# VH-VL binders against Uncharacterized protein AF_2093: the designs that were tried, part 7

Target 1, 226 residues: Uncharacterized protein AF_2093, of Archaeoglobus fulgidus (o28187)
Amino acid sequence: MDVEIVEELSKMLAGRKAVTEEEIRRKAIRCALKIMGARLVGIDAELIEDVTCSLIDCPITLKSLHFSEKVKIGDVLFYHPHVIKPEKEDFEQAYFEYKQSKKFLDAFDIMREVTDRFFEGYEAEGRYMRKYTKDGRNYYAFFSTIDDTFEDVDIHLRMVDEVDGDYVVIVPTENELNPFLKFFKQYSEDAKRAGLKIWVVNPDEKTIDPFIGYPKDFRLLKGFKN

## First folded at step 23 (VH-VL)

Design n1 (from m5 with heavy chain S101A)
Fold by OpenDDE, look of step 23:
Structure n1 (fold): chain C 226 residues (1-226), chain A 123 residues (1-123), chain B 112 residues (1-112)
Amino acid sequence: as target 1 above (226 residues)
Amino acid sequence: EVQLVESGGGLVKPGGSLRLSCAASGFTFRYYWMSWVRQAPGKGLEWVGRIKSKEDGGTTDYAAPVKGRFTISRDDSKNTLYLQMNSLKTEDTAVYYCTRAYDFSKGWPLDYWGQGTLVTVSS
Amino acid sequence: DIVMTQSPDSLAVSLGERATINCKSSQSVLYSSDERNYLAWYQQKPGQPPKLLMYWASELEKGVPDRFSGSGSGAEFTLTISSLQAEDVAIYYCQQYYSTYTFGGGTKVEIK
């Protein structure tokens, strides 16, 4: 299982000459979803840490990428393969990914807390994917970004069919609306048709709002700010 | 290919105003910090000011000689950088260059430059 | 504000000979977090905009010939052209990007 995730992550990072631990962690979560699906509910932080380590300090397979070299620029630590010297452009890309990843990771616990509060009265389990259960009704909540959700739309659509309940992706607010508009324009109809739900958490205000789809349990609607 | 094209330069009287534009292409403009650098005829390079990306707060910094008179802004939807110059002085006469830099939390050199636009302040 | 001082103002060097330009900053541009010097070198040929040559005091920008090299740390830096070529005739500027940006006064390099 770990190897499969590592291989998937390696594919996702193929061609990259510089990365950060934050990026690896963010993307590892995405790969875990792809490989494990609803089984992700039972996964703790250890798996993600192991996968992350496998790309940096503790390679587990010969076929996986290995970013063994460290380079600090400013206040950010970058990793790159031993045989490759990253160029400025490589670091630029890595830094962009770092910022996105850090934002997500920093908001992660808050998103979970806000979502837990939203599902008040439900039994909750899981870390990267939360399962909420009440009166035989299940909600599966996966935490991501709108951009990652866009890239992983096929995975999320699959998840809607895979889970025995409702499937919702929780994403944090963005500084710009463009990422949301992009998703809406391209996938809103497909998402609605499939029953995919996307809700947005504002980490600063600790609020949650619907972007696509509403909970089947209408009693939960009061939990939305707007 | 990264391109920066300045426009809006010309002749202006002391005390007058002028607005420069810089059209950017060949890169994701919104992710970069942008700067203006000027060069008086036969003189060296002088940094004028910069504007950060919106993601990094979109804040501006100015060199002391232009602070309070010049304003840098950006329109990411148009991939355009602006320099509003008010209360122009003869010593503001220079070729004005648009240039970009990435952030990297601390700073980065100016890696691409436009061809510049000439501003002449004269009575 | 960090003040950058270059020396000499002008330099005439024979083709194939070494050219050395010095740059001093009024304060250290070494960042403690990454142990890098936030110092860049630019080349400006007549009628052209400046071109980035070097960053982090010693890292060559892509496409820059290896006859160019940078050295120094803290507040003293040197740009060296190991073997001056005709196309190297230009004005060279050092720049700190540790705190906003400040340029040196420039050094005109000519062929003797």
Scores: ipSAE 0.789, ipTM 0.891, lowest interface PAE 0.6, mean pLDDT 95
Fold by ESMFold2, fold request of step 24:
Structure n1 (fold): chain C 226 residues (1-226), chain A 123 residues (1-123), chain B 112 residues (1-112)
Amino acid sequence: as target 1 above (226 residues)
Amino acid sequence: EVQLVESGGGLVKPGGSLRLSCAASGFTFRYYWMSWVRQAPGKGLEWVGRIKSKEDGGTTDYAAPVKGRFTISRDDSKNTLYLQMNSLKTEDTAVYYCTRAYDFSKGWPLDYWGQGTLVTVSS
Amino acid sequence: DIVMTQSPDSLAVSLGERATINCKSSQSVLYSSDERNYLAWYQQKPGQPPKLLMYWASELEKGVPDRFSGSGSGAEFTLTISSLQAEDVAIYYCQQYYSTYTFGGGTKVEIK
């Protein structure tokens, strides 16, 4: 399983000359969703840690990318392949990805806390995908960013049909409205038709609001800020 | 291909105002901090001020000689940087360059410069 | 503000010979966390805008010939052109980007 995820992650990072551990971890979670689907509910932090380390410390497959060289710039730690000297522009790309990755990773526990509170009274299990169960109703929540959700929309549309229940993607607020507008313009109709839900957590205020889709259980509606 | 094109320079009397523009293309403008740097005829380079990306709060910093007289702004929808110059003095006479630095929290070099626009302040 | 001082103000160097330009900052531009010097060098030819030559004191910008090199750390830095070419006639500026931006006064390099 680890091998499949590492190989998918290596494909996602193909051609990159500089990355951060944060970007590898964020993208490992996305690859785990792609490979495992609903089975991701049963996965703890160890799998993602192992996958991440395999790209930095000890590759577990011949097809794995290996970012063995370590470079610090400012307060950010970058990694690159042994025989490649990254250019300034490679670190610019890696820093862009780092900022998105750190935002997601820093908000992850808070988003899970807020979502757990929203589903008060539900039985909860899982880490990167959380399953909430009550009265025979299941909600599967996957934590991501709106930009990543845009890129992964086909995977999320597939997940709607795969899970036994409702599927929702939980994303944090963004400093700019543009990513939400972009998703809305391009995919809102497809998402609504398929039953894909996307809800937004404000990590600072610890509130949650619908962006696309409402829960079928009307009693949950009061858990939204608006 | 990265381009920075300044415009709006010209002749202005002391005490007057002028607004410079810098049109950016060939790169994602919102990922950059933007600066104005000036050069009086026959003199060296002098940093005028900087505006950070909106992600970093869009804050501005100014060199002491221009604080309170100059205002830097940006319009990310138009990929344009502005310099509003008020209460102009003869010592503000210079070529004004638009330049960029990637948005990195500790700091990044100014890796692209426009051709500049001449501002002449004289009576 | 961090004051940047360059020396000399100008120099004349024979083609193919070494040119050396010095830059001093009023305080260290070395960031302890990454052990990098936040110092850049710019080249400005007559009638042209400045062009980034070097950053982090010694890293060459893409497309810059390897006859250019940088050295120094903390508060004292040197730009060296190992074998001066005709196209290297320019004014060279050092610049700190540790805390906002400050430029040195410039050094004019001419062919003797």
Scores: ipSAE 0.740, ipTM 0.896, lowest interface PAE 0.9, mean pLDDT 92
Fold by OpenDDE, fold request of step 24:
Structure n1 (fold): chain C 226 residues (1-226), chain A 123 residues (1-123), chain B 112 residues (1-112)
Amino acid sequence: as target 1 above (226 residues)
Amino acid sequence: EVQLVESGGGLVKPGGSLRLSCAASGFTFRYYWMSWVRQAPGKGLEWVGRIKSKEDGGTTDYAAPVKGRFTISRDDSKNTLYLQMNSLKTEDTAVYYCTRAYDFSKGWPLDYWGQGTLVTVSS
Amino acid sequence: DIVMTQSPDSLAVSLGERATINCKSSQSVLYSSDERNYLAWYQQKPGQPPKLLMYWASELEKGVPDRFSGSGSGAEFTLTISSLQAEDVAIYYCQQYYSTYTFGGGTKVEIK
């Protein structure tokens, strides 16, 4: 386990009084990308689980946040620090993050499956970042949400330059178009200039479409629904 | 400050229709489940129906007395809740309150209420 | 549908004295997953909309005086005002939010 990831995650969750495992997992993946970059291809689920545990039941450093107390509301288990009693608003925020995280985590495997199908004929490796290789061409696919991609835009722009190949962020569809419009309005030009690609998976229909950027391999274009 | 403001109430004949609106402000409307609750003159509170957030499916539930006649909808872009009332009956006469609740996966009480709008169904 | 029954219908209490309102549900509103009672209490003063007083049977809503308290579990609940104040004159409703919403018939609290 990388202590740097735990520290980064603690910074990201600073000030939070209530969280869920789902939120921690989602954000741990983001922190892992930030810290490890392309090395994330070689990382499996164990690291994320260890990081998650380190913030809740198995702390590894005093420098990290520690959500040691459990509170169940409805069907959701919340965690909070021992010295803090969360207020209603804290749980509301935590629940919102939970729903977003659960949606992403539930769609994660489908996103990978759809992406694997899209890259038919390519050799694939990795979990949270998946590398596709064929005929000397490499694609690095990172799975995220459009909102998280927005927040982590600097990391993704860095990744475009870091990887030996093309870099693409795969995100699930949203109930509203607003998050995509927000990203497009603020970062579409920067993304295009940098060569950042963002593709959208519909988990229900098991389809993939381009949002920003197209694959260099024109043979892959047929894999898009639209 | 959380505010819920109902409008659209008035006098209507039996069998008529009326559409109520509730303008919400002071909170992120799209995250909350919204309900209508009514109160006949001099009577108690009666839950009318509920609409969930889009994230939770946007589904609606209705009390038995209004099922099939009333329709709840929402426009998150306008922070507005609606109650379409068709085939109105005299017993539908009441002050209609707009109210909100978080969900927390199981349910939550109605923590904020509007001032209400009076609907009178009379010949 | 879960039916809520309150008692008494009306209650007159002297200032500074204890007021007790009972509420029964036709079935348990205790959720096994979180072991919480999905029962709320509301206060409605004349000419005003209802106000949430309490949730999960005993948790006070923000801003509610601590002279208000709730007890009970399962299908029987009680709202208590330890020392009735003039501003407490109102109709009080219990409500289950275990399965959608249903209200009790209300209890009118007046000063004796």
Scores: ipSAE 0.799, ipTM 0.894, lowest interface PAE 0.6, mean pLDDT 95
Fold by OpenDDE, fold request of step 24:
Structure n1 (fold): chain C 226 residues (1-226), chain A 123 residues (1-123), chain B 112 residues (1-112)
Amino acid sequence: as target 1 above (226 residues)
Amino acid sequence: EVQLVESGGGLVKPGGSLRLSCAASGFTFRYYWMSWVRQAPGKGLEWVGRIKSKEDGGTTDYAAPVKGRFTISRDDSKNTLYLQMNSLKTEDTAVYYCTRAYDFSKGWPLDYWGQGTLVTVSS
Amino acid sequence: DIVMTQSPDSLAVSLGERATINCKSSQSVLYSSDERNYLAWYQQKPGQPPKLLMYWASELEKGVPDRFSGSGSGAEFTLTISSLQAEDVAIYYCQQYYSTYTFGGGTKVEIK
């Protein structure tokens, strides 16, 4: 399973000459969802760390990318393959990905806490995918970004059908609405038709609001700020 | 190809106001920090101010000589950088260059420059 | 603000000879986190905007001839043109980008 995730992650990062641990972690979570689906509920942080390490310092398969070299620019540590010298543009891309990843990873625990609070009274399990259960009703919450959700829309639509309950993607607020508008314009109808739910957490205010879809348990509606 | 094109320069009286624009193309404008640098006739380069990307807070920094009088802003939807100059002084006379820099958390040199626009402050 | 000082103000060098420009900063521009000097060099030819030549004190910008080189660390830096060419006639500026931006006074390089 680890190998499959690593291979998928390597495919996702194919052609990249520079990356950061933060980017790898963020994308490893996405790959874990793709490979494991609902089984992701049973996965802890160790798997993601192992996958991350496998691309940098502890390769586990020959089919994996290996970013074995380190370069620090400013306050950010970049990794690149041996014998490959990244260009400025490669670092620019890596830094962009780093910022996005760092933001998500920093907000991750808060998103989980806010979501737990939202599902007050429900039993909860899981980390990257969290299952909430009450009175035979299940919610599967996956934590992501709106941009990643956009890219992984096919996976999320699959998950709606795969899980024995409701499937919700929890994303943090963005500085701009454009990413949300882009998603809405492209996939809102598909999402609604499929029953995909996307809720937005404001990590600063520790609030949650619906973007697409509402919980079937109407008692949960009061948990939304709006 | 990266291009920066300044406009809006001209002749103004002391105490007057002027707004410069910089049209950017050939790169993803919203990801870059932008700066204005000026050069008085026959003199050296002087950094005027900077605006960060919106992602990095969109905050501005100014050189002491222009602080409180000049305002830098940006419209990412138009790929345009602005410099609002108020309370202009004769010593503000210069060619004003639009420049870009990537962030990289600590800073980056100004790798691309426009051709500049001349601002002349004279009575 | 970090003050940048260049020397000399002007330099006349024969074609094919080495040109050396010095730059000093009022404080170190070496960043401890990445151990890089946040020092850049620019070239400005008459009637043209400045052009970035070098960053991190010694890294050449793409397209810059290898006759240009940079050295130094902390608060003292040097730009060297190993063999001056006619097209190298320009004013050269050092710049710190450790804390916002400040430029040196410039050094005019001419052919002797």
Scores: ipSAE 0.795, ipTM 0.892, lowest interface PAE 0.6, mean pLDDT 95

